# VHH binders against Glyceraldehyde dehydrogenase medium chain (cutB): the designs that were tried, part 11

Target 1, 281 residues: Glyceraldehyde dehydrogenase medium chain (cutB), of Sulfolobus acidocaldarius (q4j6m6)
Amino acid sequence: MYPPEFSYVRAESLQEALKFLEGNDNTRPLAGGQSLIPMLKLRVLSPDYILDINRLNELNYVKTSLNGVSIGALTRYHDILSNDIVKSKVPLMHHATRTIGDMQVRNMGTIGGAISNADPASDMPVVLTALNATIILSSASGSRSVKALDFFKGPFTTDTNKGELVTQIEVPVLDGYKTVYKKVVRRAGDYALASVALAIKLKGNEIEDIKLAYGGVHDKPFRAMEVEKNVIGKKLNDDLVKDIASKVSSQINPPSDHRGSSWYRREVVKVLTMKAFKEVA
Below, E stands for the ipSAE of ESMFold2; O stands for the ipSAE of OpenDDE; V2 stands for 0.75 times the mean of E and O plus 0.25 times the DockQ between their complexes.

## First folded at step 4 (VHH)

Design r9 (from r3c with L106F; framework vhh_rezetamig_d1; at its last look DockQ between E and O 0.02; V2 from the best seeds 0.00; counts 0 for: pae E 18.1 > 2, placed apart)
Fold by OpenDDE, look of step 4:
Structure r9 (fold): chain B 281 residues (1-281), chain A 123 residues (1-123)
Amino acid sequence: as target 1 above (281 residues)
Amino acid sequence: QLQLQESGPGLVKPSETLSLTCTVSGGSISSGDYYWGWIRQPPGKGLEWIGHIYYSGSTYYNPSLENRVTISVDTSKNQFSLKLSSVTAADTAVYYCARGDTLWSFEDYFDYRGQGTLVTVSS
């Protein structure tokens, strides 16, 4: 299938890109194109303009900040994966990125592109949700920040307004946490049937803090907030983990398709949860 | 759309044989990519895997039930069956027939199942 007719525009700077977005509402930014191009071919999207932002090098970086780690939206997965700051300060992201797609996807895919696309089965949105990351959105008139939990609104839907562009992601550093990312796929490199991101801080055998998010099993990244609150101060044991798994499974709303039923996904989530906790125990 | 439907008696006497049949519609069981099995859920307990069969006739059973379980397949009718011998009250459960995909990571789970049928063991 051929993509719909559109005009192609290349921006040479962030300023130029933002000016263009300000004046042209039906514009889709193009970075790695790993998600956008397929959607265009399927005619899910019909923009008037494709704005190529691949030359915006000012959006390609990983650096430490007062808030933790700052990542430019145009940073590629392969760079994230090899980055020493990410490895040391955001191990959850490092491990998750290792599982994303194949070598081609990691070479071309960007963190900003991935979260802007907001595929419910995508890995990075789950990671950012679990870590309580902050998304920076920029326009010609200024910038604003949105928490990851509020940024993802539904399938392929974000809190991005017309004229705005994701420019930076702020990720907090979780000192003293153990982190696990696990997912189930039908085929290596495929999107997750189900995924779990776990960050847990223990004091002895008691849960001091916990972050628990899931992908592929809801209309957007699912943060198990109620479960998180209820397990604080409890001793980590097999019975608790089973209870957590059961409760999460009952709270999610997985899709049913040719790959598997909602019921199956609920069972997978239970197993994933138990396995994740086993790694941090 | 794939559908699985359990059929059989809802009441079985102790020491007798529980017999159920699963009818599959919307898809063929004659595929090497899938296995077809049975799971059950006793009252107040979790799901228990009983066993499964491939269209070739190869079977795998839960070790705890292996000596009492027989699963068979009839490709001509697009059905597969469960026989559980020497039943006791402990075998009272909702029984589900289900399909699993051998290409998936969690082979011990099934991606589709029937609505389930309650089988009560009572004198």
Scores: ipSAE 0.011, ipTM 0.295, lowest interface PAE 7.7, mean pLDDT 89
Fold by ESMFold2, look of step 4:
Structure r9 (fold): chain B 281 residues (1-281), chain A 123 residues (1-123)
Amino acid sequence: as target 1 above (281 residues)
Amino acid sequence: QLQLQESGPGLVKPSETLSLTCTVSGGSISSGDYYWGWIRQPPGKGLEWIGHIYYSGSTYYNPSLENRVTISVDTSKNQFSLKLSSVTAADTAVYYCARGDTLWSFEDYFDYRGQGTLVTVSS
């Protein structure tokens, strides 16, 4: 008859949090500044526990690793933006973080929270998809890794199993790549923000390697893998860029019955693509 | 104020396809903030998540049902639908359409649901 009661528990260490999750079914982790308003309506699907993990300071770090950068899941956007390792080694992430919200959002948000939320308009999932970063999921029984390309499953949906927490993100260092992140503000008509993350390595004017991902124009970050493969070895010039933009635009499939809506989203992607390539030329 | 209304046949023969429509009023299903989904309650059992859809067409299905279920959205009519094929008596249940906030997994949480409609599978 009455709303089910739940217990609020705060973990002081990762070991404590994972042990709690193993030993206590029907527990929902709370990280960052998640809203509690939807949780007041848990009468039918009610957690027994809310596990606050905001105090897990061992998950707050940025450090170099053998072939990349390791970032703890509770590292704040503010700390990522000001971090010299990220600035020098992963400039794509630094530039994307600079575009995130106002200062309060950057101070309260964490990289692990952002990717666990998996908002289609979020910048960090697009960056991680472009880099095909490795996501570390930890449980009381061990850990596993999932590539960003396999981690984001749809709007607000990830490859996280019961009892798991995102604890670390590993991003590669792409030596010799030029990188750019660009974003278009939402337009009237209720469509998602569009964004592009580009990492490209040139030998002279020829494309040696390219990573091209888009946000806001699909239910999850879209990696243009076919286009990437087909342009290796080609000379980067305005004609090729127009072809890339057209191919990517044709490969997105915005969910819309309205003719202008679908055409408009395709045109936005074309413009955004051309702007991104102009910066690396 | 948001309202969800189920519609469709209340009686379905075994082996046929159960087909329901949810009409949304007082809000738009095209909003990027929400999932739209189907839940059922068999007699004497708890609620069972069937699946949900984002307005863009991305679908998420209960693995135990996924080979028989199709959920679709028609944004021009502000409606979404359920088709469950090859039904048996075990599919007799009260069926609800529901909205979930995209901050949470729909199978764990929804904030609005319809009044429900009983669908009986019987020869």
Scores: ipSAE 0.000, ipTM 0.195, lowest interface PAE 18.1, mean pLDDT 80
ESMFold2 (binder alone), look of step 4: mean pLDDT 86; pTM 0.868

## First folded at step 6 (VHH; framework vhh_rezetamig_d1)

Design r14 (from r13 with S105V; at its last look DockQ between E and O 0.01; V2 from the best seeds 0.00; counts 0 for: pae O 13.9 > 2, grease 24.8 > 24.2, placed apart)
Fold by OpenDDE, look of step 6:
Structure r14 (fold): chain B 281 residues (1-281), chain A 125 residues (1-125)
Amino acid sequence: as target 1 above (281 residues)
Amino acid sequence: QLQLQESGPGLVKPSETLSLTCTVSGGSISSGDYYWGWIRQPPGKGLEWIGHIYYSGSTYYNPSLENRVTISVDTSKNQFSLKLSSVTAADTAVYYCARGDTLWVGFSEDYFDYRGQGTLVTVSS
């Protein structure tokens, strides 16, 4: 299919981009285009304007902060993957990024583009949800912060208001945590049938803290908050892991589509959960 | 009750660095709910936003001051600080430390919900 008719506008600065967004409500920002272009071709989006923000170099960065890492929205996956700060301070993100698409996708795709698109099967939203990341949204009038848990509202839906642009992601450093990202795909390079992001802190053999999020198995990244609360202080063993897997499987609401049934996704989640915990045990 | 208190020298020589500290009591600066910043009011002028710092350590500065201003946090002391280098007479003002809510961040004094009593800093030889 051909994309619908739209006007193309290129911004040379963040200020220019935000000014344009302020005056033009039906505008979609374009960065890497890995998600936006397919959606346009399928006519699921019909914006009046496409705002190209690829020139906004001020949104391309990875830097350490007081208690975490700040990442510009236009930072590409290939840069995230090779970045030493991410490798050392946000290993969960590094591992997840290794699984994203192919080289072309990683060269063009941006972290801001991915989370703004909010595909339920996308990897980065799951990672950010697990890490309790904060999303910075900017407009001509100012900026606001939204937690990842509150940013994703449903399939391809975010808390972004008219005139706003995702400009920065703030990720906490989880000292003392072991992290794992795993996913199942039907074909190499596809979006996840199911994915799991696990961050766990152990005191001896007891769970001191845990973060557990899933992708592809809910209308948005699924944070297993009830399970997280219930396992604190418990000894990590095979029986507990099986119980966790079973409970998560019963709590998610996976879609049924051409990639798999709800039932199958629930079974996959069990296996993924058990495999993830095995790696951190 | 949240209290913010500015401290530092009230007199700074031209070309030197203005240094102020804000001590926070009745609340922790180690919270993701708030950002901390500085504003100033020159004599006979309105309030001017200087900059913010998030809990994460991310900073935002007034573009007119960005090359001279540094804001930092000391979580162990529940303090944050302002450094303004290469001061001139134009930097003479009452300086306020302030707190804002991370839900909405503007680049003006209007986006702070608490501030200190203020401290006068005079730039003079």
Scores: ipSAE 0.000, ipTM 0.225, lowest interface PAE 13.9, mean pLDDT 91
Fold by ESMFold2, look of step 6:
Order: C-alpha cells, then sequence, then structure tokens
Structure r14 (fold): chain B 281 residues (1-281), chain A 125 residues (1-125)
C-alpha cells in the first residue's frame, strides 16, 4: 500500500472552504465521515487536495424548522443518534443511525460526508431518498437546494457542481407514519448487502401513503415509486406484501460482487421487504 | 505489545530547535499499514496535531506549523523524530508521539489509535 499523493489544507471558516473549492478543482472535502473513506477508494479518486472542513462549527447542528428538521452537514452520527429531535421527529433516521455503530471509538462519520460519498450501500443516502429530503449545496457564489431523489446520480456520483459543498440537510417530519429500517450485512459494521427504509401511513388497514427505498441493490438508492403509487388506497395484508416484495425484486439492479450474487440479493430484498412490513403492521 | 517512547531535552531556549525522538517497540515503523506522528498539548489547552509521516518519508503537517516542522523516520532504529524550529514560549507543551491506521484518512489528533506517555518540553530562558 502506497502513501497518499495529495496536498492537505484546512479551512477555518465556511467562506474560506468555499473560496478554496471555487479556485481549486479536484479537491476532496474532509469531514469526520469522509475521513472513513478507505485508502483504496482514495487512490481511485486521486484528488489533488484534501480540504479539511472539520473546524466549521457552524455546520454542526440539529434544529427544528417550519415543518421539518434541519441538520448541519458536519453533524456526527453519534450526535444524530442521541438527539431528541431526531428520535421524536425523524425515527427512520434514528433507526438507521443505530446500525452505523461498528467503527473505531473516535472514528465517527458525518451525515454530509456520507451523502457526498454516495456509496450505493450507505445507510444515510437510503434514508434521505425515502424521505426525499432537501440537500443544501453551498458555493462561493450562493446556495441551491436539490431533492434527494435528484441528488444521487449513480455510484459515488451526486448532483454536486464544481465548488459546491453540502452544508445542510432538511428532512420532513412524517406525522402519523410508522417507519422501519432494516439491513443485511456480510460483516458486522460493514455497509449493507441490502437494506430497506419504509415509511407508511395507514388509515385503518388502508395505505394512505408509503415511501419505500432500498440500498445496496441498485447503482444508487432505489426508491420504489411505481410500487408506492400502485398500492395507495389498498388494504395492507400478507398477499399485498408478497406482491410488493416480488415487484421490487424485479425492478432492482443488484450487483454481483464479493458480498453476494445478483440472485442472492434479489432474494434478500424479498425477505427484508416482508420483515419490514411485518414490523409496521 | 506495541510501545511508543518519547525522548529528548525537556528544556529548550527560545529561537532554538526542539528535537524529540520516538522509539517504537513491539511493532515495525516500516509497515505500510500505519503512519507515525506527533501531537502536543500546551498547558491548559486541548490536543493539537503537529503532523505525521509514512515510513517512506512522505509527510503531512498541520498548516499552522508546517514552516517550522520536520518529521523524519529512521527505519534501521525503528524510530521517528520531530524537529520544531524557532520555538517560542507558545511551544511549551506535553509532546506525544503516536500511530495511525493508513486504512483511513486522518489529519488530526482524533485519528491516532496509540500514543506514548508524553514528554514535557518547556521553552524558556
Amino acid sequence: as target 1 above (281 residues)
Amino acid sequence: QLQLQESGPGLVKPSETLSLTCTVSGGSISSGDYYWGWIRQPPGKGLEWIGHIYYSGSTYYNPSLENRVTISVDTSKNQFSLKLSSVTAADTAVYYCARGDTLWVGFSEDYFDYRGQGTLVTVSS
């Protein structure tokens, strides 16, 4: 394994970081979560600069907003897991964050780092896709918003333009929804072989609204939007759940890699779907 | 068992060069699995990353110190060293040598998983 071949710089303010990004192409921001990127991936990315943004304290927060929760991009998973606003208002995120617990004692990731990396098997991108959260991208010239459904473009690929940095995530509060996050991993603490994020709102046993997203089984977080629309108004029962599982399994594009075959991942998705619905019913 | 041991003078005069050596035992600094570095803690303040080095000689330094710091390695003695030039009273601190895992990218004191006992270096006349 060879030493890294890049320049390291540290920003003391958001303005400094954004100005540096505007002036220096091929720069990789470094936050807690991004510091967890394996050296093999870093050698593939080959950045000219690592821009350390860990001192940008203004990006570390969780607060309520008009009808959602605003989370700064440098907020660590540990802080999200222990946050009372997230626990009460965004339980799907809380549940998913509990599964991100097998790292070293001081080796904590950030929400901004996870979504900027955009690993197809990462947990937080799946959660944000299920919620269709709003991602705030800041540059030296201003800021813009993009929905999670439009943000993740493919493996390790996002809707981020040159000079932009993810600075905030806005997640909706889903009043009256039941939520579940489940995943299967090959090794404890690893990214998912397959994962499911479910948010469902029931009126009696009738589906009023549903959000279904999957990780590890497509080139980006997969939102099963066709299935979601098809089941609105239907009564939730075992036969419907079997149909949902089958249809999702036919719509995913899972890889065959060292973690499992495409066929195996399709079977795991069926089982995860069934278990997720059992937990909310 | 891995052990890191700092050695060097405890008193350095202003404008001179602070020089410390870390001796590694129970492990090899020539392993590509680790990087080796220095942290300091000024009296009443938090830990500050100074820099780190791979056994091959590649170095990364805290930008606030990079003009004054040199970290080097001697694989034959299983040692690495710190030189900090033009010291002032602000450089008075407990200095620790430390090890980090190259599987993860790290540029702060948070990424070292082992460190020595520390040695106090006082800069005064």
Scores: ipSAE 0.006, ipTM 0.395, lowest interface PAE 9.7, mean pLDDT 83
ESMFold2 (binder alone), look of step 6: mean pLDDT 85; pTM 0.863

Design r15 (from r13 with S105T S108K E109S; at its last look DockQ between E and O 0.01; V2 from the best seeds 0.00; counts 0 for: pae E 9.1 > 2, placed apart)
Fold by OpenDDE, look of step 6:
Structure r15 (fold): chain B 281 residues (1-281), chain A 125 residues (1-125)
Amino acid sequence: as target 1 above (281 residues)
Amino acid sequence: QLQLQESGPGLVKPSETLSLTCTVSGGSISSGDYYWGWIRQPPGKGLEWIGHIYYSGSTYYNPSLENRVTISVDTSKNQFSLKLSSVTAADTAVYYCARGDTLWTGFKSDYFDYRGQGTLVTVSS
């Protein structure tokens, strides 16, 4: 299918981009285009304007900050994957990024583009949700911050207002955690049938802290917050892991589609959870 | 099978520079999944993290040793090295080269999943 008719506009700076967004409500920003272009071809989106922001180099960066790591929205997956700051300070993101798409997707896809698209099966939203990341949204009038949990509202829906652009992601740095990202796909390079992001801190064999999030199995990234609270202080063993898997499976609301049924996804989540915990035990 | 082997002098005089090399076999240093580092165990004490390096050359050092430590990597030889300057008797220890898994956050001596046999380095006049 051909995309609907739209006007193409290229911004040379963040200021220019934000000014344009301020005056044109039905505008979709274009970065890597890995998600946007397919949606246009399928006529799921009908914007008046496509705003190309690929030249906004000021949004391409990874840097340490006082509270963690700051990542520009236009940072490509390839750059994230090779970045030593990410490897050392946000290993969960590093490992998740290895699983994203193919070389072309990683070369073109951006972290801001991915989270703005908010595909429930997308990997990066799950990672950011697990890590309690903060999303920075900018407009011509200023900037605001939103927690990842509040940023994703539903399938392909975010807390982004008209005139706003995701400009930065702030990720807390964990210390003493072991992190695991795993996903199941039907075909190599596809979005996840189900995914799990786990960060766990142990004191001996007891769980001191845990972060547990899932993708592809809910209308948005699923944070198993109740389970997280309940397992603090408990000894990590096979029975506990099975219980965790069972509870998470019962709490998610997976879709039924051509990739799999809700029931199948629930079963996959159980297995995936157990495998993830096996790696941290 | 991954093997790490330390090499270098076992005796160093005070104020001189301790120099060790780790030779890696059965695996490549040129991987983004791991970091390569040094830990040591003084007699009667626990393991201490010295520092580590990624294949790109990015280094991280223990703050207590940072001003004296230099870690480097030679990907062509599949080796990495440690230099510790201005040594004193307090630097006498068994030194291990080790591989760390990027799955861990933070820096701790027990976060390494492989290490060499270790080599005793004694600081003495």
Scores: ipSAE 0.554, ipTM 0.811, lowest interface PAE 0.8, mean pLDDT 93
Fold by ESMFold2, look of step 6:
Structure r15 (fold): chain B 281 residues (1-281), chain A 125 residues (1-125)
Amino acid sequence: as target 1 above (281 residues)
Amino acid sequence: QLQLQESGPGLVKPSETLSLTCTVSGGSISSGDYYWGWIRQPPGKGLEWIGHIYYSGSTYYNPSLENRVTISVDTSKNQFSLKLSSVTAADTAVYYCARGDTLWTGFKSDYFDYRGQGTLVTVSS
């Protein structure tokens, strides 16, 4: 077995990284730690360059913004989990991050790396889709923003153009919402067989607003937008929750794969939906 | 065990649409573990990736061909297909259908671990 033949380049600033990507087409950015699996993938991919961006401390932050939280793309899961701003202002993200892997995985993974990878069963893409977070993409020519609903295009596929890096995520603060994240896995910390992210704002027992997203049950994070629209103004009760669960189960497109069958995933979605609403009711 | 078999006309007139079908046996096209694609080899040239499709119907195409390419699935027949419109002599090639592991999506989408025997398609008047 032979190692891949590529040139390793480390960027010391964001502008250096973006200029390198503009000038060198067959380049794979490296963020976060390294493992055996990435090296095996690199041997098949055979990029000309690996561009290490881990030294870009300017992309490692969590701070408040007007009506939201700004998170740099190189912020590690460990730092998100322990961050008081995330705990208080974006509890959905905090709770989902607690379910990601063990300590070693949380120390190595970055939020930008996770969403750029876009595994359909990954937790952070589901959270960002539920919140319809804003993703900032930067290139040597400038930057643009994309909503999470438009960013995830399919399995391992995003709206990222040539020469772009994800540099920042903007997450709204949902004052007055109750939130829950639940998933079913084979082992604690694994990617989900199915998952649900729920944010709901109630006036009395009446649904004022709701955000409902699912992972592992579509080729990308699934936002149940028709269900959300149809339940605004209704009183939350067991019969409504059963109707929501049934409608979502009929609208998803789960795979049959190594994680589980399509049929089983539809049943898990019904149960997860009912449990999520019970926790917030 | 897995077998991929191309079928379709071997001769297509310029400006018309090239249509090919791949029949999959020994595996399921509905699996979420794989994507299904087309590659070609023009005479005297290397292999060129055309595009691929997922179980969901989601497609990804080579940008140089995307305005002329349609890939689709027929799960009832365990088949997927290629349509390439407005062909010219430059589209003469051996066309292969292929399977790739979704682990390679986003890393090397033109990587396939199985392919068919290939079928020559000639574009000629």
Scores: ipSAE 0.011, ipTM 0.439, lowest interface PAE 9.1, mean pLDDT 83
ESMFold2 (binder alone), look of step 6: mean pLDDT 82; pTM 0.838

Design r16 (from r13 with L103Y; at its last look DockQ between E and O 0.01; V2 from the best seeds 0.00; counts 0 for: pae E 8.8 > 2, placed apart)
Fold by OpenDDE, look of step 6:
Structure r16 (fold): chain B 281 residues (1-281), chain A 125 residues (1-125)
Amino acid sequence: as target 1 above (281 residues)
Amino acid sequence: QLQLQESGPGLVKPSETLSLTCTVSGGSISSGDYYWGWIRQPPGKGLEWIGHIYYSGSTYYNPSLENRVTISVDTSKNQFSLKLSSVTAADTAVYYCARGDTYWSGFSEDYFDYRGQGTLVTVSS
């Protein structure tokens, strides 16, 4: 199917982009286009304008910040994957990025594009949710911060107002944590049937802190907040892991489709959870 | 949409043979991508893999039940069946027929991606 009619506009700077967004409400920003183009072809989106922001180099960066790591919204997955700061300070993101799509997707896809699209099966939203990252939204009038948990509202829905653009992601550095990202796919490069992002800090064999998020199994990234709270101070063992897996499985609301039933996805999540914990034990 | 439906008696006497049939609709059994099997859940216990069969007729059984289990497939009727001989009270369970994806390696109750609603089979004199 052909995309609907739209006008194409290219911005040369962030200021220009934001000004355009301010004056034109039905505008969709275009970066890598990995998610946007398919959506247009399917006529799920019918914008009046496509705003090409690929020339905004000021949004392409990874840098250490006071609070952790700051990543520009137009940073490509390829660059994230090869970045030493990400490898060392945000290993969860590094590992997740390794699993994202194929070479073409990683070369073109951007972190800002991915999270703005907010596909429930997308990897990066799960990672950012697990890490309690902060999303920076900019408009012609200023910028605001939104936590990842509040940024994702539902399938393909974010807390982005008209005239706003995701410009930066702030990721905390988790010192002393073991991290694991795992996902189940039928084919390499596919969206996850289910994914898990785990960050755990242990004192001996006791859980001092834990972050646990899942993708592909809810209408948005699922953060297992209740489970996280309940396991603090407990000894990490096989029984506890089984219990965690069971509880998470009962709390998620996965879809049923040609790829698998809700029941199957719940079972996959159990196995995936146990495997993830096995790697950090 | 794929549907699996178990059918058979809900009551079996000790030492008799439990017999169930699974009718598949919305999909063909004659596919190399899938296998068709049976799992069960005794009261208060977890799921247990019984066995499965490919459309070719190749079968795999749980070693603990292998000597008592027979699974067969009827591609013309798009059905497959379970026979469990010499039943005891320990065989009382909810029985599910299920479809497995060959994507998974190994044998486990966790490797089925669709299952029926289940049917309770009680072994009692």
Scores: ipSAE 0.027, ipTM 0.338, lowest interface PAE 5.6, mean pLDDT 91
Fold by ESMFold2, look of step 6:
Structure r16 (fold): chain B 281 residues (1-281), chain A 125 residues (1-125)
Amino acid sequence: as target 1 above (281 residues)
Amino acid sequence: QLQLQESGPGLVKPSETLSLTCTVSGGSISSGDYYWGWIRQPPGKGLEWIGHIYYSGSTYYNPSLENRVTISVDTSKNQFSLKLSSVTAADTAVYYCARGDTYWSGFSEDYFDYRGQGTLVTVSS
């Protein structure tokens, strides 16, 4: 027996949305301007309810916090790109947001939607993984915090439990770091074939700390923690960067899919890595 | 022409392990465009998602079953498999292997766009 068609429900407040999720299993939230047409074509399993959360204006904000910058989950990419707090305090996020899609995509997409979708090639999950940002999950019974390194579990898979919504992202300010975001796309505005987010703190030419994350080349945002650990204290030079590029290329698990082949992505990662380090050297 | 075919024993004794294999023809199991999963339908009930696996080997399981379920892939044979341990009569169902489009897993990992014909597995005696 196939399930019936879904019921469409619109929430007018966060509390209403969370209460509905608590009481109604098999409910799928709807945020941003996404289309219902693809959902109607999936007839093997379907949700009982589609919960439209687009009216929750209390989740649309950018403000400073004690730990950095707090961003509401329904904040649009356009608003993030034009926000002076993000520009000044989180330049890595600002620059990555500039690379996201065309103007229509930026106007319709939300940061909470992007990280809940968790496409391995998506830009925002890579940035948040590099910064190890904090993601706030809310339910009818309260809220909890999850670090980006623990939040993305696999392709399109997150640490979100039933009854929870992503409501806020807290992004750290990394004083004294140089940051770079670069990606290669098949078409302008697409998700990355491969991408790199680099944050590095140098003492002279010696690496004091480094955060190195990649998108499009693993089943989730890939943080090159083994490479990061092994280069602390070393002098940054062309030979070290070539070694870093080679080691990362051997450690990733890129797909062969409609965006590109696995072998091509490995080569692109080497080039992106070298370009990213050249920019901060 | 994509085809998914379940195979395995139709009768399993209580407390033993249910083991099924899905053979994929007309497509590649190693493609990053798709994920591969198992669903079941107990008698007189609706469909229940068991779990699925991505090209990378990463798995995602129904929380109610996760301590008993293993899904694996054999790319050399273009097959993926289900093992469900410690079965009881409640595990009697028609079992289907299925394919999902990776894009749609972000809306729910229990959405699939193709499934096999199904195989009845009875837990008895």
Scores: ipSAE 0.012, ipTM 0.458, lowest interface PAE 8.8, mean pLDDT 83
ESMFold2 (binder alone), look of step 6: mean pLDDT 83; pTM 0.844

